# Miniprotein binders against q96jn8r1131to1294, part 37

Target 1, 164 residues: q96jn8r1131to1294
Amino acid sequence: TLEFLENHGKNILLSNGNRTATRVASYNQGIVVINQPLVPQLLVQVRIDFLNRQWTSSLVLGVITCAPERLNFPASACALKRAAWLLRGRGVFHNGLKICEKFGPNLDTCPEGTILGLRLDSSGGLHLHVNGVDQGVAVPDVPQPCHALVDLYGQCEQVTIVNP

## First folded at step 15 (miniprotein)

Design yk4
Fold by ESMFold2, look of step 16:
Structure yk4 (fold): chain B 164 residues (1-164), chain A 82 residues (1-82)
Amino acid sequence: as target 1 above (164 residues)
Amino acid sequence: SPEEIIEEIKKLIEEAIYLAMRGDKTKAVELLQKALDLVNKLGDTEFQKAIDDALKAIDKGDPWYAELILDWALDLAEEKSE
């Protein structure tokens, strides 16, 4: 079963059998990682449960291609400068560099209840799903193994892993 | 020392991003301007540009991108001082 790893950001509290992550302080230190690597037949989905609009910006989605169990995560996903591909706002970032200005919807505008998904296709392309709708290939050539990552940043204070 | 100056810059940046995340752009800008004064003492042209770009990102309401820019600049500044 899909769970968030016990190795996570310092401000995260895991609950609901480690399927729910809550950021309990500040705006950062909210990185969580899914415990199983992505494979083409696996769709990892999280639901946005709670947004606090007192903060600016919202969650970051992505993948990391290094082993996540013992990583020392930075305070914010923007500091992931190695082995990382991130979707934030409408941008796509590789190791801290913006590689696409406009992909999919603006993640900062996704309301509570939105279900966001990540999967690999057979060619190693990373797909974003929004409420069950495939947004296409965000990143064409992600190395395997990789793990899905969520940074509960800014407004995003709670997400839950859901089944497709 | 350059290392002590960089640590002070880092503290100013962290506080500035926190304030920008709370919506206090005015205070965030003030702290980044203080950080720029310290960067000028280092003579680090790349870091000077990074602070200018981060100020533009904060003005557009994008403190996440400001944080990204400044994290790169801090990493590079720390590497130069080694």
Scores: ipSAE 0.841, ipTM 0.920, lowest interface PAE 0.6, mean pLDDT 93
Fold by OpenDDE base, look of step 16:
Structure yk4 (fold): chain B 164 residues (1-164), chain A 82 residues (1-82)
Amino acid sequence: as target 1 above (164 residues)
Amino acid sequence: SPEEIIEEIKKLIEEAIYLAMRGDKTKAVELLQKALDLVNKLGDTEFQKAIDDALKAIDKGDPWYAELILDWALDLAEEKSE
């Protein structure tokens, strides 16, 4: 069963069998990691449940290749400078460096109810899915094992893991 | 000391990003300008450029990218002070 790890950002409360993450304070300290590593052909999806428009920006999606159970999470995913690939806005980042300017839809403008997915293909390419539609390869070669990461940042205050 | 100055810069940056995330660009810019003054005392030209870039990011409505830039700058500055 897919669920968020108990090791998470300081402002996160888990519920619904650890399938729902809620950021209960400020705009940051909201990083969560899904327990099972991504394997080829497995689609992992989260739904944006609630947006707080008092803040700017929104969630960050990505993957990490370090051991998530022992990771000391920074306040924001932007501080992940090793073993991290991030999707934010329309940009793709690797270890804190922008590697793509324009990819897929703007994550900052996704409304509540949007379902975002991550999937590895057989060649190690990381795909972004939006409401079931494959947006293409965001990262061409991701080391395995890797874990899906969600940073409940800015407007994004709640997400839930959903089945395909 | 340089370490003390860096800590003060860090506080200013944290507050600036918070305000930027709340939509208060003006106050965020003011705080980063104060941070820039402290950076000038350190003589760190790379950090100075980072603040300038962060200011541009905030102006464009992208505080997350500003935060990323400044986080890098802080890490480098701390390494230099050790």
Scores: ipSAE 0.891, ipTM 0.945, lowest interface PAE 0.5, mean pLDDT 96

Design yk5
Fold by ESMFold2, look of step 16:
Structure yk5 (fold): chain B 164 residues (1-164), chain A 82 residues (1-82)
Amino acid sequence: as target 1 above (164 residues)
Amino acid sequence: SPEEIIEEIKKLIEEAIYLAMKGDKTKAVELLQKALDLVNKLGDTEFQKAIDDALKAIDKGDPWYAELILDWALRLAEEKSE
């Protein structure tokens, strides 16, 4: 089954059979990674369980191609400068550089209860799903293997892995 | 030394981003302006531009992007120093 890896940001507490991640301090140190690589038949979905709107900015979604089990995560996903593709707000970022200004909905406006999904298509394209609706290809050529990543940043204090 | 100045800049940036994340834009801007004064002493034109761009991002309510910009600038500044 899909779970968050035990290797995660310092401010994360895992619960619910490692399917729920909670940021228990500050606004950062909240990176979590899904325990299985993405393959074309796999849709990884997380539900936003809790937002604290006293913080500014919200979660980041993405993928990494480095082996995640022993990776030293930075405090924030924005510092991932190697082997990372990130979706934040409406922007798409590769290794800390913005490659697209406007893709999909603004993730900072997603309310509690929103279900966000990531999958690869057969061509290696990375798709975002929002409440079951495919938003199209965010990144056309992601190398495999890659792992889905969530940074519980700012407003986003809890997410749970859900089945499609 | 340049290393001591860069460490102070890093401390100011970290505190500024925390304040911006809490919604205290005024104090965040104040700290980044102090960081800019120190960057001016280094004569680092790219770091000066990065602080200006981060200030714009904070003004637009985007401290995540400000953090991204300033992380690059710190990394480049550390690579230039010995």
Scores: ipSAE 0.849, ipTM 0.925, lowest interface PAE 0.6, mean pLDDT 93
Fold by OpenDDE base, look of step 15:
Structure yk5 (fold): chain B 164 residues (1-164), chain A 82 residues (1-82)
Amino acid sequence: as target 1 above (164 residues)
Amino acid sequence: SPEEIIEEIKKLIEEAIYLAMKGDKTKAVELLQKALDLVNKLGDTEFQKAIDDALKAIDKGDPWYAELILDWALRLAEEKSE
């Protein structure tokens, strides 16, 4: 069963069998990691449940290749400087460096109800899915094992893991 | 001391990003300008450039990217002061 790990950002409260993450304070400290590592053919999806319009920006998606159970989470995913690939807005970042300017739809403007997915292909390519549509390879070669990461940042206040 | 100055810079950056995230660009820029003054005291040209880039990011309405830039700079500055 896909769940968020108990090791998470300080402003996160988990509910619904750890399938729902809610950021209950400020705009940050909202990183969560999904328990099962990404393996080829596994589609992991989260739904944006609630947006808080008092903030700018929105969620960050990505993967980490370090052990998530022992990770000391920074206040924001932007501070992850190793073993991290992030999708934010329309950009792709690796260890704090932008490696792609324009990819997929703008994550900052996804409305409530949007379902976002991550999937590894057989070649190690990381795919982004939006409402069930494969947007293509965001990262061509991701080391394994890796775990899906969601940073409930800015407007994004709640997400829920959903089945394909 | 350099360590004390860095702590002040850190506080200014944190507050600036907070305000930027709330949409108050004016106040965010003001605080980062104060941080820049402190960075100049350190003579850290890399940190200075980072603040300039962060200011541009905030002007463009991208506080996340500003935060990313400033996080790098702050970490490097802390390492230099050790």
Scores: ipSAE 0.872, ipTM 0.937, lowest interface PAE 0.5, mean pLDDT 96

Design yk6
Fold by ESMFold2, look of step 16:
Structure yk6 (fold): chain B 164 residues (1-164), chain A 82 residues (1-82)
Amino acid sequence: as target 1 above (164 residues)
Amino acid sequence: SPEEIIEEIKKLIEEAIYLAMKGDKTKAIELLQKALDLVNKLGDTEFQKAIDDALKAIDKGDPWYAELILDWALELAEEKSE
């Protein structure tokens, strides 16, 4: 039911019923968005399938609150300056500005097989899950509707949507 | 003329980030130093600081953060030249 949206970064190929995204060139142009908005009952999870160590830095997770179907994605999620909250490394970013230095684990250290999850709580707080373990609230009040976003950046070349 | 200088800076930044992502810090730093020389011609102190901060991020092995810093600097420089 959950799929990556057909509107995605230029270097992405979708497979496995649009549940697997692969970056097939360069280090960027790898933004993908989940086709359904987050709701409090929904845990969106992706597994890191493949990391290429020839690149530096790794994936970005986050949410966007603008309509994703016709959005013109930038080459890299760091350039999302509107309606975006991002988790990268240990940092939390809102519209290109760092709002938290340290939240959860360092995502750049996550190996292949790591399952990363995003969900909203009943107050609109955005939670990160790592291998099934809730890391707490990264962003306290995300406007709805919002969609989960993954940027297959740098080392991260493939992710797959998985259900809990 | 300022627009041509900004476009040249943008190309240098894009090449530098690509090289840093490939692990070639030395060449990435070299290209950002060339970009800094052009930024000095613009007299843009904010952009100068952005390049210095991006160089530090690359040296720490964080080209994603360098890209974030420089993307902001480019947007601000393009807005100023309008």
Scores: ipSAE 0.849, ipTM 0.925, lowest interface PAE 0.6, mean pLDDT 93
Fold by OpenDDE base, look of step 15:
Structure yk6 (fold): chain B 164 residues (1-164), chain A 82 residues (1-82)
Amino acid sequence: as target 1 above (164 residues)
Amino acid sequence: SPEEIIEEIKKLIEEAIYLAMKGDKTKAIELLQKALDLVNKLGDTEFQKAIDDALKAIDKGDPWYAELILDWALELAEEKSE
């Protein structure tokens, strides 16, 4: 079963069998990683449960290829400078460098209830799904194994893993 | 010492990003300007450029990107001071 690892950001509280992550303080320290690695044809999805409008920006999605159980999480995903591919706003980042300016919808403006998904295709391409719609390949060749990562950042203060 | 100056810069950056995330762009920029003054004392042109880029990012309403830029800058500056 899909759930968040107990190794997570300092401001995260897990609930509902570790399927719900809530950031309970500030705007950061909210990184969580899903336990099962992404494999081809596996769609991992999270729902934005609550947005706190006192903050700007919103969640970051991505994948990491390092061992998540031993990862010392930084306060923000932007500090992940190795083995990391990130989607934020409409940009794609690899190891702290922007590799794509405009991709898919703006993640900073996704409302509560939006379901965001990540899926690897047979060629190693990482796809973003928004409310069940495949937005295309965000990253063309992701090393495996890799794990889906969610940074509850800024406005996004709660997400829940949902099944397709 | 350079290490002490870097620590002060780090504190200013952390507070600036916090305020930017709260929507106080003006105060965030003010704090980064103070950080820039300290960077100038170090003579670190790369760090100076990073501060300038971060200021532009905050002005455009993108504190996350500012944070990314400044995180790189701090890391590099700390390495130089070792």
Scores: ipSAE 0.891, ipTM 0.946, lowest interface PAE 0.5, mean pLDDT 96

Design yk9
Fold by ESMFold2, last read:
Structure yk9 (fold): chain B 164 residues (1-164), chain A 82 residues (1-82)
Amino acid sequence: as target 1 above (164 residues)
Amino acid sequence: SPEEIIEEIRKLIDEAIYLAMKGDKTKAVELLQKALDLVNKLGDTEFQKAVDDALKAIDKGDPWYAELILDWALEIAEEKSE
């Protein structure tokens, strides 16, 4: 089954059989990683459960190609400068560099209840899904194996893995 | 030492981003201007540009992007001092 890894950001509390991640302090230290690598036909989905409007900005989605079990995660996903592709706002970032200005909807505006999904296609293209709708290829050729990552950043204080 | 100055800059940046994340742009800008004074002591013109770009990002309401810019600048400055 899909779960968040026990190796996660310092401000994360896992619950619900490690399928729910809650950020319990500050705005950062909220990186979580899905335990199984992405493969074709695997759609990893998380629901935004709780947004705290006290903060600015919201979650970051992405993938990493390093083995995640023993990584020392930075405080924020923006500091991932190796083996990382991130979707934040409308931007796509690779190793801390913006590679696309506008892709999909602005993630900072997704309300509570939004279901966000990541999957690879057969060519290694990374797809974003929003409420079941494929937004297309965010990144055309992600090295495998890779793991889905969520940074519970800013407003985003809780997400839950949901099955399609 | 340069290492001590860089550590103080990091503390100011961390606090500035926290304040910007809470919506206090005025205090965030104040702290980044203090950081810029310390960056000037290092003589690091690329770091100076990074602080200016981060201030613009905060003004536009994008502290995540400010954090990204400044994290790069800190990493580069730390590598130069090593």
Scores: ipSAE 0.866, ipTM 0.934, lowest interface PAE 0.5, mean pLDDT 94
Fold by OpenDDE base, last read:
Structure yk9 (fold): chain B 164 residues (1-164), chain A 82 residues (1-82)
Amino acid sequence: as target 1 above (164 residues)
Amino acid sequence: SPEEIIEEIRKLIDEAIYLAMKGDKTKAVELLQKALDLVNKLGDTEFQKAVDDALKAIDKGDPWYAELILDWALEIAEEKSE
């Protein structure tokens, strides 16, 4: 089953069989990685459970191609400068560089209850799903294996892995 | 030493981003200005530009992007100091 790895950001507490991640302090140190690598047609989804409005910005979604169990997580996903593709706001980032300005809905404005998904297609394209709607290819030709990453950043204080 | 200056810059940046994330743009800018003063002591024009860009990002309400920019700058500055 899909669950978050025990190797996670310092402010994360896992619960619900490691399917729920809660950031319990500050606005950062909230990176989690899903245990199973993304394979074609596997839809990995997380639900935004709780938003703390004292902070600005929100969660970052993405994938990493390094070994997640050995990763020393930085305080924020923005510091992932290698083997990382990130979706935040409406932007797409690769290794700390913005590669797309306007993609999909603004992740910073997704309300509680929003279900966000990542899926690789048969061509290695990484798709973003929002509430079950395929937003298209955010990143073409992602190296495999890769793992889905969620940075509980800013407003986003809790997410839960949900089944499609 | 440059390493000590960079350490102080990092502290200021961390605090600035924290405050920006809480919506206190004014205080965030003040701290980044202090950081900029230290950057100027390093004579690092690239770092200076990064701080300026980060300030713009904060002004636009995007502290995450500011953090990204400043993280790059710190990384590069540390490499230069080694």
Scores: ipSAE 0.892, ipTM 0.947, lowest interface PAE 0.5, mean pLDDT 96
Fold by ESMFold2, last read:
Structure yk9 (fold): chain B 164 residues (1-164), chain A 82 residues (1-82)
Amino acid sequence: as target 1 above (164 residues)
Amino acid sequence: SPEEIIEEIRKLIDEAIYLAMKGDKTKAVELLQKALDLVNKLGDTEFQKAVDDALKAIDKGDPWYAELILDWALEIAEEKSE
């Protein structure tokens, strides 16, 4: 069963059998990682449960290829400069470098209730799903194994893992 | 020392990003301009450019990207001081 790992950002509290992550302070220290690696048949989905509009910007989605159980997570996903591919706003970033200016919808505009999904295709391409709709390949060839990552950043204070 | 100056720059940057995240662009810009004064003492032209680029990102309402730029600059500056 899909859960958030116990190793997470310092401002995260896990609940609901480790399927819900809540950021309880500040705007950062909110990185969480899904416990199972992505495989081609697995769609990892999270629902945005709560946005606090007193902050600017919103969540970051992505994958990491490092073993996540012992990583020292940085305060913000933007500081992940190894083994990381991130989706933020409309940008795609690899190890802190923007590799695509406009992919999919602007994640900063996704309201509460939005369901965001990540999966690999048969070629190792990383797909973003938004409310069940495949947005296409964000990253063409992600090394396996990789784990889905969410940074509960800025406005995004709570997400829950949901079934497809 | 350069290490002490870099630590003060880091504190100013952290506070500036926090303020930008709360929507206080004016105070965020003020703190980054103070950070730029300290960066000028280091004589680090790449770091100077990074602060200028981060100021532009904050002006556009993109503090996440400002944080990304400045985190790179701090990491590079810390590596050089080792």
Scores: ipSAE 0.866, ipTM 0.933, lowest interface PAE 0.6, mean pLDDT 94
Fold by OpenDDE base, fold request of step 17:
Structure yk9 (fold): chain B 164 residues (1-164), chain A 82 residues (1-82)
Amino acid sequence: as target 1 above (164 residues)
Amino acid sequence: SPEEIIEEIRKLIDEAIYLAMKGDKTKAVELLQKALDLVNKLGDTEFQKAVDDALKAIDKGDPWYAELILDWALEIAEEKSE
């Protein structure tokens, strides 16, 4: 069963059997990690449940290759400068450096109800899915094992893991 | 001391990003300008460039990227002060 780990950002409250994450304060401290590592052909998806428009920006998606159980989460995913690949807006970042400026749809403008997915292909490419549509390879070669990460940042205050 | 100046810069940056995230771009820029003044006291041209880039990011409506830039800058500045 896919769940969010109990090790999470300080402003996160887990519910629904740890399948729902809610950021209950401020705009940050909202990082969560999915318990099971990504394996080829497995599609992991989260649904944006609630957006708070008092803030700008929105969620960050990504993967980490370090042990998530012992990770000391920074206030924002932007501070993850090791073993991290991040998707935010239309950009792709690796260890705090922008490696792509224009990829897929703008994550900052995804409305409530949007289902975002991550999938590894057989060659280690990380794919982004939006409402079931494969947007292509965001990262061509991701080390394994890796775990999916969601930063409930800015507008994004609640997400839920959903089945494909 | 440089350490004290860096701490004050950090406080200004934290507040600036908070305000930028709430949509108050003008006030965020004002605070970063104050931070820039302190950076100039350090004589750190790389940090100065980072603040300038962060200001541009905020102007473009991208406080997350500004936060990223400034986080790097603070980390490097702290290392230099050690």
Scores: ipSAE 0.891, ipTM 0.947, lowest interface PAE 0.5, mean pLDDT 96
Fold by ESMFold2, look of step 16:
Structure yk9 (fold): chain B 164 residues (1-164), chain A 82 residues (1-82)
Amino acid sequence: as target 1 above (164 residues)
Amino acid sequence: SPEEIIEEIRKLIDEAIYLAMKGDKTKAVELLQKALDLVNKLGDTEFQKAVDDALKAIDKGDPWYAELILDWALEIAEEKSE
């Protein structure tokens, strides 16, 4: 069963059988990781449950290729400079460097209720799904094993793992 | 010492990003300008450019990207002071 790992950002409270993550303070310290690695055909989906529009910027999605169970997470995903690919806004970032200016929709514009998905294709390409619609390959060759990551940053205060 | 100056810069940056995240661009810019004054005392040209780029990101309403830029700059500055 897909759950968020107990190892997470300091401002996260897990609930709903560890399928819901809520950021309960500030704008950061909100990194969560899915407990199972991505494999071909596994679609990991989260629903945006709650946005606080008083903050600027919103969630970050991505993957990490290092073991997540005892990783010391930084306050914000932007500080992940090893073994990380991130989707934020329309940008794609690898280890803190922007590698694509425009991919998919602007994630900062996704309203409450949006369902965001990550999966690997058979070639190791990382796909983004938005409300069930495949946006194509964000990253062409992600090393395995990797784990899906969400940073409940800024506006994004709650997400829930959902099934397709 | 350089280490004390870098720690003061880090505190200013952290508060500036927090204020920018709250939508208070004016106060965020004021704190980054104070951080720039301290960076100038270090004589670190790359860090000076990073603060300028972060100020541009704040102005465009992108504090996440400003945080990314400044986190790199702090890491590099800390490595130089070893």
Scores: ipSAE 0.857, ipTM 0.929, lowest interface PAE 0.6, mean pLDDT 93
Fold by OpenDDE base, last read:
Structure yk9 (fold): chain B 164 residues (1-164), chain A 82 residues (1-82)
Amino acid sequence: as target 1 above (164 residues)
Amino acid sequence: SPEEIIEEIRKLIDEAIYLAMKGDKTKAVELLQKALDLVNKLGDTEFQKAVDDALKAIDKGDPWYAELILDWALEIAEEKSE
């Protein structure tokens, strides 16, 4: 069963059997990690439940290759400069450096109800899925094991893990 | 001390990003300008460049990227001060 780990950002409240994450304060401290590591062909998906328009920007998706149970989460995923690949807006970042300027749809403008997915292919490529549509390879070679990460940032206040 | 200055810079940055995230670009820029003044006291040209880049990011409506830039800058500055 896919769930968010109990080790999470300080402003996160987990519910619904740890399948729902809600950021209950400010715009940050909202990082959560999914318990099961990504393996080839496993599609991990989250649905954007609520957006709070008093903030700008939105969620960050990504993967980490460090042990998530021992991770000391920074206030924002942008501070993850080790063993991290992030998708934000239309950009792709690796360890705090932008490696792609334009990829897929703009995550900052995804409306409530959007389902975002991450999947590794057999070659280690990380795919982004949007509402069930494969947007292609965001990161061509991701080390394994890795865990999916969601930063409930800015407008994004609640997400829920959903089944494919 | 450099450490104290960096801490003050950090506080200003935190406030600036918060305000930028709230949509108050003007106040965010003002705070980063104050931070820049402190950076100048450090004589850290790399940090100065980072603040300038962050200001541009905020101007473009991208406070997340500004935060990223400034986080790098703070980390590097702290390492230099050790």
Scores: ipSAE 0.892, ipTM 0.946, lowest interface PAE 0.5, mean pLDDT 96
Fold by ESMFold2, fold request of step 17:
Structure yk9 (fold): chain B 164 residues (1-164), chain A 82 residues (1-82)
Amino acid sequence: as target 1 above (164 residues)
Amino acid sequence: SPEEIIEEIRKLIDEAIYLAMKGDKTKAVELLQKALDLVNKLGDTEFQKAVDDALKAIDKGDPWYAELILDWALEIAEEKSE
């Protein structure tokens, strides 16, 4: 079963059998990682459960290709400068560098209840799903193994892993 | 020393990003302008440009991107001082 790893950001509390992550302080220290690597045809989905509109900016979604169990996570995903591909707002970032200005919807505008998904295709392309709808290839060739990552940043204070 | 100046710049940046995240652009800009004064003492023109770009990102309401820019600048400055 898919769960968030026990190794996570300092402001995260895991609950619901490690399927729900809540940021309990500040705006950052909210990185969580899914316990199993992405494989072809595995769809990892999280639901946005709670947004606090008093903060600016919202969650970051992405993948990392280094082993996540022992990583020392930075305070914010923007500081991931190796082995990371991130989707934030409308941008796609690789190792801290913007590689695409506009992909998919603006994630900062996704309301509570939105279900966000990540999967690899047979060519290693990373796909974003929004409420079950494939948004296409965000990243064309992600090395495997990789793990799905969520940064509960800014407005985003709670997400839950849901079944496809 | 350069190391002490960089540490003070980091503290100012961290507080500025926090204030921008809370929506206090005015205070965030004040702190980043103080950070720019310290960056000028380092004579680091790349870091100066990074602070200017971060100020623009905060003005546009994008403190996440400001944080990304400044995190790069701090990392590069720290590596140069080692």
Scores: ipSAE 0.854, ipTM 0.928, lowest interface PAE 0.6, mean pLDDT 93

